# Ledger of designs, part 11: VH-VL binders against Large ribosomal subunit protein uL10m (mRpL10)

Target 1, 224 residues: Large ribosomal subunit protein uL10m (mRpL10), of Drosophila melanogaster (Fruit fly) (q9vpl3)
Amino acid sequence: RGKINIQRPKAPHYERARVVAVTQPKYPELPKAKSCFKTRAERTQQQQENPYNEIIAREVRNWLDHSRLVAFFHLSSITADDIFRVRVQLHKQNLHLKSYGSKIIEQAVKNTRYEAIVPLFHSNHCIVFSPDPEKTAALLRIVRRVPQMVLLGGIVEETMLSRNQLVAYAQMPGLHAVQAQLVQTLSQAPGHLIQQLQAHQNSFVQVLDVHAKNQMNEETPKST
Short names: E, the ipSAE of ESMFold2; O, the ipSAE of OpenDDE; V2, 0.75 times the mean of E and O plus 0.25 times the DockQ between their complexes.

## First folded at step 24 (VH-VL; framework fv_imvotamab_arm2)

Design i25 (from i23 with heavy chain S31K; at its last look DockQ between E and O 0.25; V2 from the best seeds 0.00; counts 0 for: pae E 5.8 > 2)
Fold by ESMFold2, look of step 24:
Structure i25 (fold): chain C 224 residues (1-224), chain A 120 residues (1-120), chain B 112 residues (1-112)
Amino acid sequence: as target 1 above (224 residues)
Amino acid sequence: EVQLVQSGAEVKKPGESLKISCKGSGYDFTKYWIGWVRQMPGKGLEWMGIIYPGDSDTRYSPSFQGQVTISADKSITTAYLQWSSLKASDTAMYYCARRDWEYGSSFDYWGQGTLVTVSS
Amino acid sequence: DIVMTQTPLSSPVTLGQPASISCRSSQSLVHSTGNTYLYWLQQRPGQPPRLLIYEVSNRFSGVPDRFSGSGAGTDFTLKISRVEAEDVGVYYCMQGTHWPLTFGGGTKVEIK
């Protein structure tokens, strides 16, 4: 339960392919090429023609606003009874299992730092939302018995984490979870408002000297 | 405690304007869609439209587009349903309802209803 | 508009006996999100509608366990295992998958 030294993979392997799929598809040109060739007007027209999609997209945004824990899963073939049982077990822990189309997710995260999650939703998937980041361990315990749900990664305290980073986060005690959040703040693209808010928090004073770093949050930072 | 409290019953003549209200309390009014439902006397339920009070994004069912105006004032947490010129066929019970996004339920809280009677 | 057809139109039931209400949609209610947005509402006499079942089979908070929902695609069922006097009223199915949102025509449950 000590510190976990998680680094970016340096050589390709199966776990690296999963991390690349979270940040970039295995064959990125096909899905990204379609996105690059689409105009802004074509995407806007599609969304305006399907007003229910915006209703659902706002629900996704509200989940993101109220959730300190978000976990993404690939969902393989599973019976309705099995997924219902999982949903009930998760609900008992204030964990909310949802599924959304990629178009709706794209609309929900448009112009946010979470746009990178959109490729995760081109295949069968599910998402678990919770206001309680301490429930990460309970989430992983429940889904461990569900081989059809394969963890892809998540968001904790508005920071994107890979699968391995999220698993490591779940093993930390509550004090270490606060400390991990502080360390992960160093990985954020610094902004004027973020610097202001953190300067008012005594526990974050040491973060100010490194705020100039501009890094994508693709891995869990090393913990002290 | 989530509540939707609607304005009182109205008796009107054809051609008059009317604005009925639905006041939400006990939750963040700006983060939940509010919908309006009509129930004609002795008939079932019909969706009229829905509004997101946070930015006033308003969507109408095609049958009601141009027939009514749905609006909201987030400073007093109130949604409105408005007619510029009432018809006798507008006589009905009108409900507002809040759309839940947290638990996957659809419209989980409903107002008590506003009876609108339009007659000469 | 998606047509929601309910049967029966009226269901007189002896107290303590089961009731079953059918709802059929003109198109599949499986949304692109993978969810099926099919809901059941109860409207007691003189009352506003009340949510009973959401997303086909999930019982809303405070709804007794004698209410259950099932179904898939276009065919859905609400069952009341033991009808009580307070269950008198009209039951509506509602779909949220397609715009505009639509209700079924209603099924009146009444005591024989």
Scores: ipSAE 0.167, ipTM 0.600, lowest interface PAE 5.8, mean pLDDT 77
Fold by OpenDDE, look of step 24:
Structure i25 (fold): chain C 224 residues (1-224), chain A 120 residues (1-120), chain B 112 residues (1-112)
Amino acid sequence: as target 1 above (224 residues)
Amino acid sequence: EVQLVQSGAEVKKPGESLKISCKGSGYDFTKYWIGWVRQMPGKGLEWMGIIYPGDSDTRYSPSFQGQVTISADKSITTAYLQWSSLKASDTAMYYCARRDWEYGSSFDYWGQGTLVTVSS
Amino acid sequence: DIVMTQTPLSSPVTLGQPASISCRSSQSLVHSTGNTYLYWLQQRPGQPPRLLIYEVSNRFSGVPDRFSGSGAGTDFTLKISRVEAEDVGVYYCMQGTHWPLTFGGGTKVEIK
């Protein structure tokens, strides 16, 4: 009894194959969930034809010029609902989440001090703007709960920062705290200087005193 | 406070030239688009065009292209709408409006309107 | 040009009752950025237009909470939960996604 090769079933007879092929339920291709996310190509094509590109580019420039905090994020498979949720949270902190096409960004920053940000926009991205650089910590706290948002870098007080630098910045004490610390340090400096200047003198006096005491002890005749 | 104040009502004859104004205050006039809207008597709103006072970039609605001239003088924070030759059909209320860039690119502030009457 | 169609043309409403206005666009108002630039404006008699709603569902500053906007793509709705006397006027939808900017024909809200 020939071992039925269960691993390579003999191709059904041509007629049976034809019947099977015809009777296979053509499951309507599940409407490819039109990924709510227009392909990058579709977005790019739409951007080329949109007379609003220049208008929006100006908007982007205005955001950049009026923001003291700008953070750039990569978006990885985030849903519209998730974006909305994050937007609401950010808005409560006066953080403004915006998304623009790469072409719009390029146009917006062309021949400006922001031109260096263009390479950050090769993928799905969003930008968070804030007039308050102190909100960096709040921003990072919010985004930490959104794994789909990956921090790429940012601009704080007109300075471009890497991801790591931005994280470090968020951990720094506020400007006022730093200023206070500076004032405290500066206020202590004169005291420390005086102490250092007097340290040698005091040491010398101590050595002399010890020497004097030793000499006095040697001069005391052992009254036998 | 952001305000747009338009020039007063105008009564003109066909063929006359006209320039109406919209003065912005309370904001950086050079950073916001100003648009003009026509409203004919008893009719709806029509966008005529917009101007960016910062560089005078001007965009017209196709229906108004060549029919009117939109301009701005940033030194006095004023936008203008002008006709070289008025028609009776130009009789309408004209509004200027500011387009914001912060809150959804909306037209958030509007002038009080300028009534232009063109009658023979 | 994008055609904005509002319905109804006239909406007589009893005080305290809800009102609903529909706006349909001839094309999708979803911009490449993902934003939908649909606006609702109110024009009271003898007054300039006033912004009510921006980007479909956001109330502009000073707008009462009885006003709400909804919709997506090509279909949008403005709702007034409880119509007040001050709500009398013409309401316009406006699209800002495509050039030129276009308004709906307006819906007149009146008190019965």
Scores: ipSAE 0.462, ipTM 0.744, lowest interface PAE 1.2, mean pLDDT 86
ESMFold2 (binder alone), look of step 24: mean pLDDT 91; pTM 0.928

## First folded at step 25 (VH-VL; framework fv_imvotamab_arm2)

Design i26 (from i25 with heavy chain G54D; at its last look DockQ between E and O 0.36; V2 from the best seeds 0.00; counts 0 for: pae E 5.6 > 2)
Fold by ESMFold2, look of step 25:
Structure i26 (fold): chain C 224 residues (1-224), chain A 120 residues (1-120), chain B 112 residues (1-112)
Amino acid sequence: as target 1 above (224 residues)
Amino acid sequence: EVQLVQSGAEVKKPGESLKISCKGSGYDFTKYWIGWVRQMPGKGLEWMGIIYPDDSDTRYSPSFQGQVTISADKSITTAYLQWSSLKASDTAMYYCARRDWEYGSSFDYWGQGTLVTVSS
Amino acid sequence: DIVMTQTPLSSPVTLGQPASISCRSSQSLVHSTGNTYLYWLQQRPGQPPRLLIYEVSNRFSGVPDRFSGSGAGTDFTLKISRVEAEDVGVYYCMQGTHWPLTFGGGTKVEIK
């Protein structure tokens, strides 16, 4: 009975105390101590205390730092075979499909400009990384046939883009050369860049909140 | 071209100190975990620990905790494994390895090995 | 510590014939991220280890397609479809899911 704990209802701890008081010493007849099923709280604590979590968090940071294209998706129920086929198709285009736990993402982006993306990873999700921002059109073309992957937004050349902005970016021929020149121009004026990043962060958080809340209302008709 | 070049073979007596090195080249040394692996004569491989050179975050396998020190100097792209007091049981081949983050977080490049012999 | 058990300990094989190496872990290697961090390494005589297979079944760059990995959970297999003279050496499985990282005991492949 102790295998599932719901954090907000604190009944698991209360029920555990009641059960222990009533059923001691008879409750376990076989070795049950932490072997065949763990409580959700114990699994969470084990993940948080695992030193390997920092190793994986640095992998996420390396992906973010070395990817000129990052796309965030909400992931609906999908079979292992289907997600594998999508991963293979994406890999052929130098697009890398990954998924990480929210605690690892939080650890990876702490004290960076990406902290605002953490709420996206509390539900089922996936991320696509690529060094090639010109592959944005290929990415959208591939996932168009995968209704289980719902685009939330992305990052292109260190600029956060909403879902609609990323779709528009993919449709603009020659945009990659213009973006490279823009980044070079902005790096020559560091104070202006900091202000623009802060504005993008605020806009990105607002757009994510609006899109998440509007998913049942569809308030963004120009999605393509 | 990624390379890990280790320091040469060492012959030491019990109680002496030793510091062996692993120099990385051909990549951004600071962004890849470096691990150390021991292979005792005629035996298999065992992990000793790993280090992230950018901030020296170091993790030891429990059986090696307190027995060796792993460090790195990112200014010369070099990782180190050191003993304050060698034992005869430290006689082994020691490898360094780089952990890649793209191909499934795998140890893709290995040093040539450093043979450490500890005898009277 | 996660124990990685390899069988057989030694695998003498006729040139051109297949070889199969088993690796079993004491716990599931499926990480909380959903990935399975199981690797296969080759150590030729007098050489350092080299990576063959990462994440169960993916061949590393430059590894011939006669090497294949499979398995799930706790049971994994490395196969060499046609053993060549250059394939002699010791093969290790390694897990990266649990701390500390651990290796299997090794399997020696030799040509009969």
Scores: ipSAE 0.196, ipTM 0.603, lowest interface PAE 5.6, mean pLDDT 77
Fold by OpenDDE, look of step 25:
Structure i26 (fold): chain C 224 residues (1-224), chain A 120 residues (1-120), chain B 112 residues (1-112)
Amino acid sequence: as target 1 above (224 residues)
Amino acid sequence: EVQLVQSGAEVKKPGESLKISCKGSGYDFTKYWIGWVRQMPGKGLEWMGIIYPDDSDTRYSPSFQGQVTISADKSITTAYLQWSSLKASDTAMYYCARRDWEYGSSFDYWGQGTLVTVSS
Amino acid sequence: DIVMTQTPLSSPVTLGQPASISCRSSQSLVHSTGNTYLYWLQQRPGQPPRLLIYEVSNRFSGVPDRFSGSGAGTDFTLKISRVEAEDVGVYYCMQGTHWPLTFGGGTKVEIK
């Protein structure tokens, strides 16, 4: 009688395997958490028909106007439960995770200083708002654990920043420490400081220019 | 502290006009929607409409469209609900409420209510 | 208009016992943003309504932890873990996802 290898049990006979497969309690598939994020198409259709969109657009404007930190994220396939978990974590840090359709964003920022952000919302996106720019480090720490959230950029103290700039900002010491360092740097080498400030401005202009160009390319109907 | 203070109780006759007020304080009045809610005696709550004071964008519930006028004067941080001609059926408690945009777009602050009695 | 149906109409409860109120919407309250704008309000006798819960499950400031909200889509529940004397009143669910805004018919919580 061959030693029953307990470590590698022989696959049960096909019939037994079939019975086991059928008798496995079909745990009701947790309702596939309908990706809380309706497809872009579904969102767009719903947004066009909902008179509430204008009200929400005003909300978006208010968030933008009252936030000192705004971060934009691309969302890949994420479950509603995962989003909820992230939201809770962010909320504990006074970070507010919001998601809006592209049409709502467009309406909200139309003819405002924020119009340049519209190209960021061509896919599934979410926005994190905070009144405290010092929470940037906390934000990045939280979202690092969420691979489905990809940082695209943000606005800090009314300045649009790239992904890399936001990361750099988060690594900087607190506002007061940075100010102190700035004063020290200014006192030591005024010329070097001017160069750095100009570089930052140039980088900002470049980012804006790229966004502006992308907007223009979408508005040119391919005359085919 | 955020407060909504409504005008006092009104006793009117059918056919009379009426304008009641809701004064907001302790916040930027122009950036929050103000809504009006009717509660008939012994009945539930009914949304009448909302107004955004900054530009006076007004949205009415279909059941109240054309029946009342909602307005706001942002200079004195006051919202209004008015009738051109009152009916006995307008007898109710009227509440104003602020719609928050920071916490789930909730109606977080409410006025104390204005009792309107319309009787012959 | 979205019809909000609350059950029960009346909930007599013994002090210290739990209470549960159900609210059903005629349509999904999930907004295109992914948010669900369902609210629970409390109205004590002779007082204006007070916000208890926003967006299904979030307690408003100053609301005791004995109040909890749950649900999704079209089915929502408000629970009071231990009813106190001050909890007497009418409770309303409200939807803010669709225009016009609509309330449930209310549930009267009273002490046995």
Scores: ipSAE 0.589, ipTM 0.810, lowest interface PAE 1.0, mean pLDDT 86
ESMFold2 (binder alone), look of step 25: mean pLDDT 93; pTM 0.943

Design i27 (from i25 with light chain Y37W R59K; at its last look DockQ between E and O 0.35; V2 from the best seeds 0.00; counts 0 for: pae E 7.0 > 2)
Fold by ESMFold2, look of step 25:
Structure i27 (fold): chain C 224 residues (1-224), chain A 120 residues (1-120), chain B 112 residues (1-112)
Amino acid sequence: as target 1 above (224 residues)
Amino acid sequence: EVQLVQSGAEVKKPGESLKISCKGSGYDFTKYWIGWVRQMPGKGLEWMGIIYPGDSDTRYSPSFQGQVTISADKSITTAYLQWSSLKASDTAMYYCARRDWEYGSSFDYWGQGTLVTVSS
Amino acid sequence: DIVMTQTPLSSPVTLGQPASISCRSSQSLVHSTGNTWLYWLQQRPGQPPRLLIYEVSNKFSGVPDRFSGSGAGTDFTLKISRVEAEDVGVYYCMQGTHWPLTFGGGTKVEIK
């Protein structure tokens, strides 16, 4: 009697389809609302015409240096009232919402390990700064209700984290103790290795110096 | 406690040099712009210029470019305003102010002022 | 340079009554970041200037509720809802959007 497959076929592998959909990059449309944030082209032009931007770049560096949590977002079009309400909510948690032109960011991170973040600011964006890395969970909870803000990644305790790493950081059990230990481990690994190499290098130099002095004392008796 | 303390009043003759100071305390002096403001007798306020003490990057208002020198010594947390040759028109009150980055780039703390009098 | 024009030049006010000070800039004070860096300062007689309002409308720490700022673009206003004796002095607007930084000419508030 044979059975004809008239029903809607199943997706080939829904797990792989979900991964493919998540990994497909999309170009965001530039926002039309110009009340609080400007287009990329307008930012670049105004920055070239406004020498004050170099002064602001140093203040941005101060934010980066004094913030133990920095989160980067892509920003879609949003009303001035809505972004203001989000800014107030974030401020209550010691989270500071800012936006800067790409030239300002480039100047602020020049000659630092953070130079890799500059491409994130070629499109419409915003940044959240905080001295309190324990506020990462609060940040994500507030932004979850703001679909116009799309998390790209962040910096915690001077360590670059991807989007998924930042989300995982916020959810770790024993929050204060575990988060401190994780960040401490990541921050100390390169420094500990450098200290070990420097100690071995200094030891080799000391041995060579003693050897050279012994040879000089044996070969060159003092005259007069 | 953030504080800016300026040097005392000065009485000078035209042609003399002068260097007045502004000492900052209670914060990391190298991370905040310091600006200088002139107030001539009975007049309003004028920005003269600003300096970033961390690397001595200095920006002057056009009216004061070449007229004064702004400098800083970060080892003693002190900013300076200097004239090589004073004029009678330099008679004024001079203020220093710190530019904070937490208050949207606000000048939040001001020195008490230094009165400079230049007369024959 | 950006010219900041304040009106009135002098504002004699009866104690307890409101005062209103206007400031107009020669160009928009909206920065490329979207912020409007317009500030209000108070200079009491014989004292250095003191920050009252930053970014148009935000009160600085310790500033009484009777002070408020408003405005947009090129037109800005400082209001004192009920003038007290300690409010006597000169009030300046200042812009931080364009270089060089510039002040308004000042408005003297005095008790009638």
Scores: ipSAE 0.052, ipTM 0.560, lowest interface PAE 7.0, mean pLDDT 77
Fold by OpenDDE, look of step 25:
Structure i27 (fold): chain C 224 residues (1-224), chain A 120 residues (1-120), chain B 112 residues (1-112)
Amino acid sequence: as target 1 above (224 residues)
Amino acid sequence: EVQLVQSGAEVKKPGESLKISCKGSGYDFTKYWIGWVRQMPGKGLEWMGIIYPGDSDTRYSPSFQGQVTISADKSITTAYLQWSSLKASDTAMYYCARRDWEYGSSFDYWGQGTLVTVSS
Amino acid sequence: DIVMTQTPLSSPVTLGQPASISCRSSQSLVHSTGNTWLYWLQQRPGQPPRLLIYEVSNKFSGVPDRFSGSGAGTDFTLKISRVEAEDVGVYYCMQGTHWPLTFGGGTKVEIK
């Protein structure tokens, strides 16, 4: 009677293995967290049939027209919860996070000055709107903590900016600070000119004094 | 300040035509949808339709399609709701409301309402 | 059409006590864009409706802090932390995700 090796049980006979494989309770795969994000295809299909698209498109246009700051982001795999958190943070700064389908964007910007943004919306995207261009720095600070949001570019004061330009803009001092610096710089310019002019005059006077002293010394007769 | 002011109460007979108005002020009337909502006596709210005054794009709820006409005159910042032939069942309070794109596409401002009574 | 079901139909509440209103939609109100266009409106006796909450949880301007909205997908809740006399009226949920727009049947809040 061969010692049943309990440590390395012989693979069950093919028939038993088949029965065991079939009788293994198929635990219902935990419903794969249906990524709340409908596949791009599903989104696109739903967008095509929605009579609401035109209404939304007009809203998008209104956002574009009334915003002084618009930032475009690519969205990588982000959860609904994460988006919500970011939205709340942005909202506290009067930044409005919106997401629209590509078709809606296309419809919204068709025959407008914004038509150039259409290529940015071929993937999952979101847009941040603000009436205040000074909030650019705040926006970048918030989204820096969200790796799933990739800045693509933006519009500031009706000017389209690249990603790098938008970052540079955010680093610029406020308009008032720049104005103050300009005034300070301009106020210093006349002072330097006056100093230079006075320096030349002083030098001339010194040379004349030396000359006068030398002449006086020559006129003193050596009293033999 | 944003305001929507509706026309006064109407008392009509069945078969008569009626046009009620909603005048907007304090905002760009051409850039916001105006919606109409019906509230029958002692009942809930019913969405009827919306109009974009800028180009007069009009959308109706299926239940009200062909039953009423929504229009707007942007020159006087006024939206209209009209019936060609009133029924007793049209007796209700009618509200106009602005659809705001800034606040999540919500109806943020409402008119005071127009009571329409249709009685024989 | 999306059916919005509110519960309860009537909510008698003692002054200073909390109130809770539920709204359920027949379909998810999450738009493909990720937005959820659910709104709460208050209608006081003899007055037009007033916007309270937009997009599930955002308070409209001038709305007291005692009002709060929550929920996701198909289930939504309006809460009043401490009911005041001025809160008497009918509350409606409204969905704006699907065409046509639809309202709940309303919940009447009354003071016991």
Scores: ipSAE 0.622, ipTM 0.822, lowest interface PAE 0.9, mean pLDDT 86
ESMFold2 (binder alone), look of step 25: mean pLDDT 91; pTM 0.936

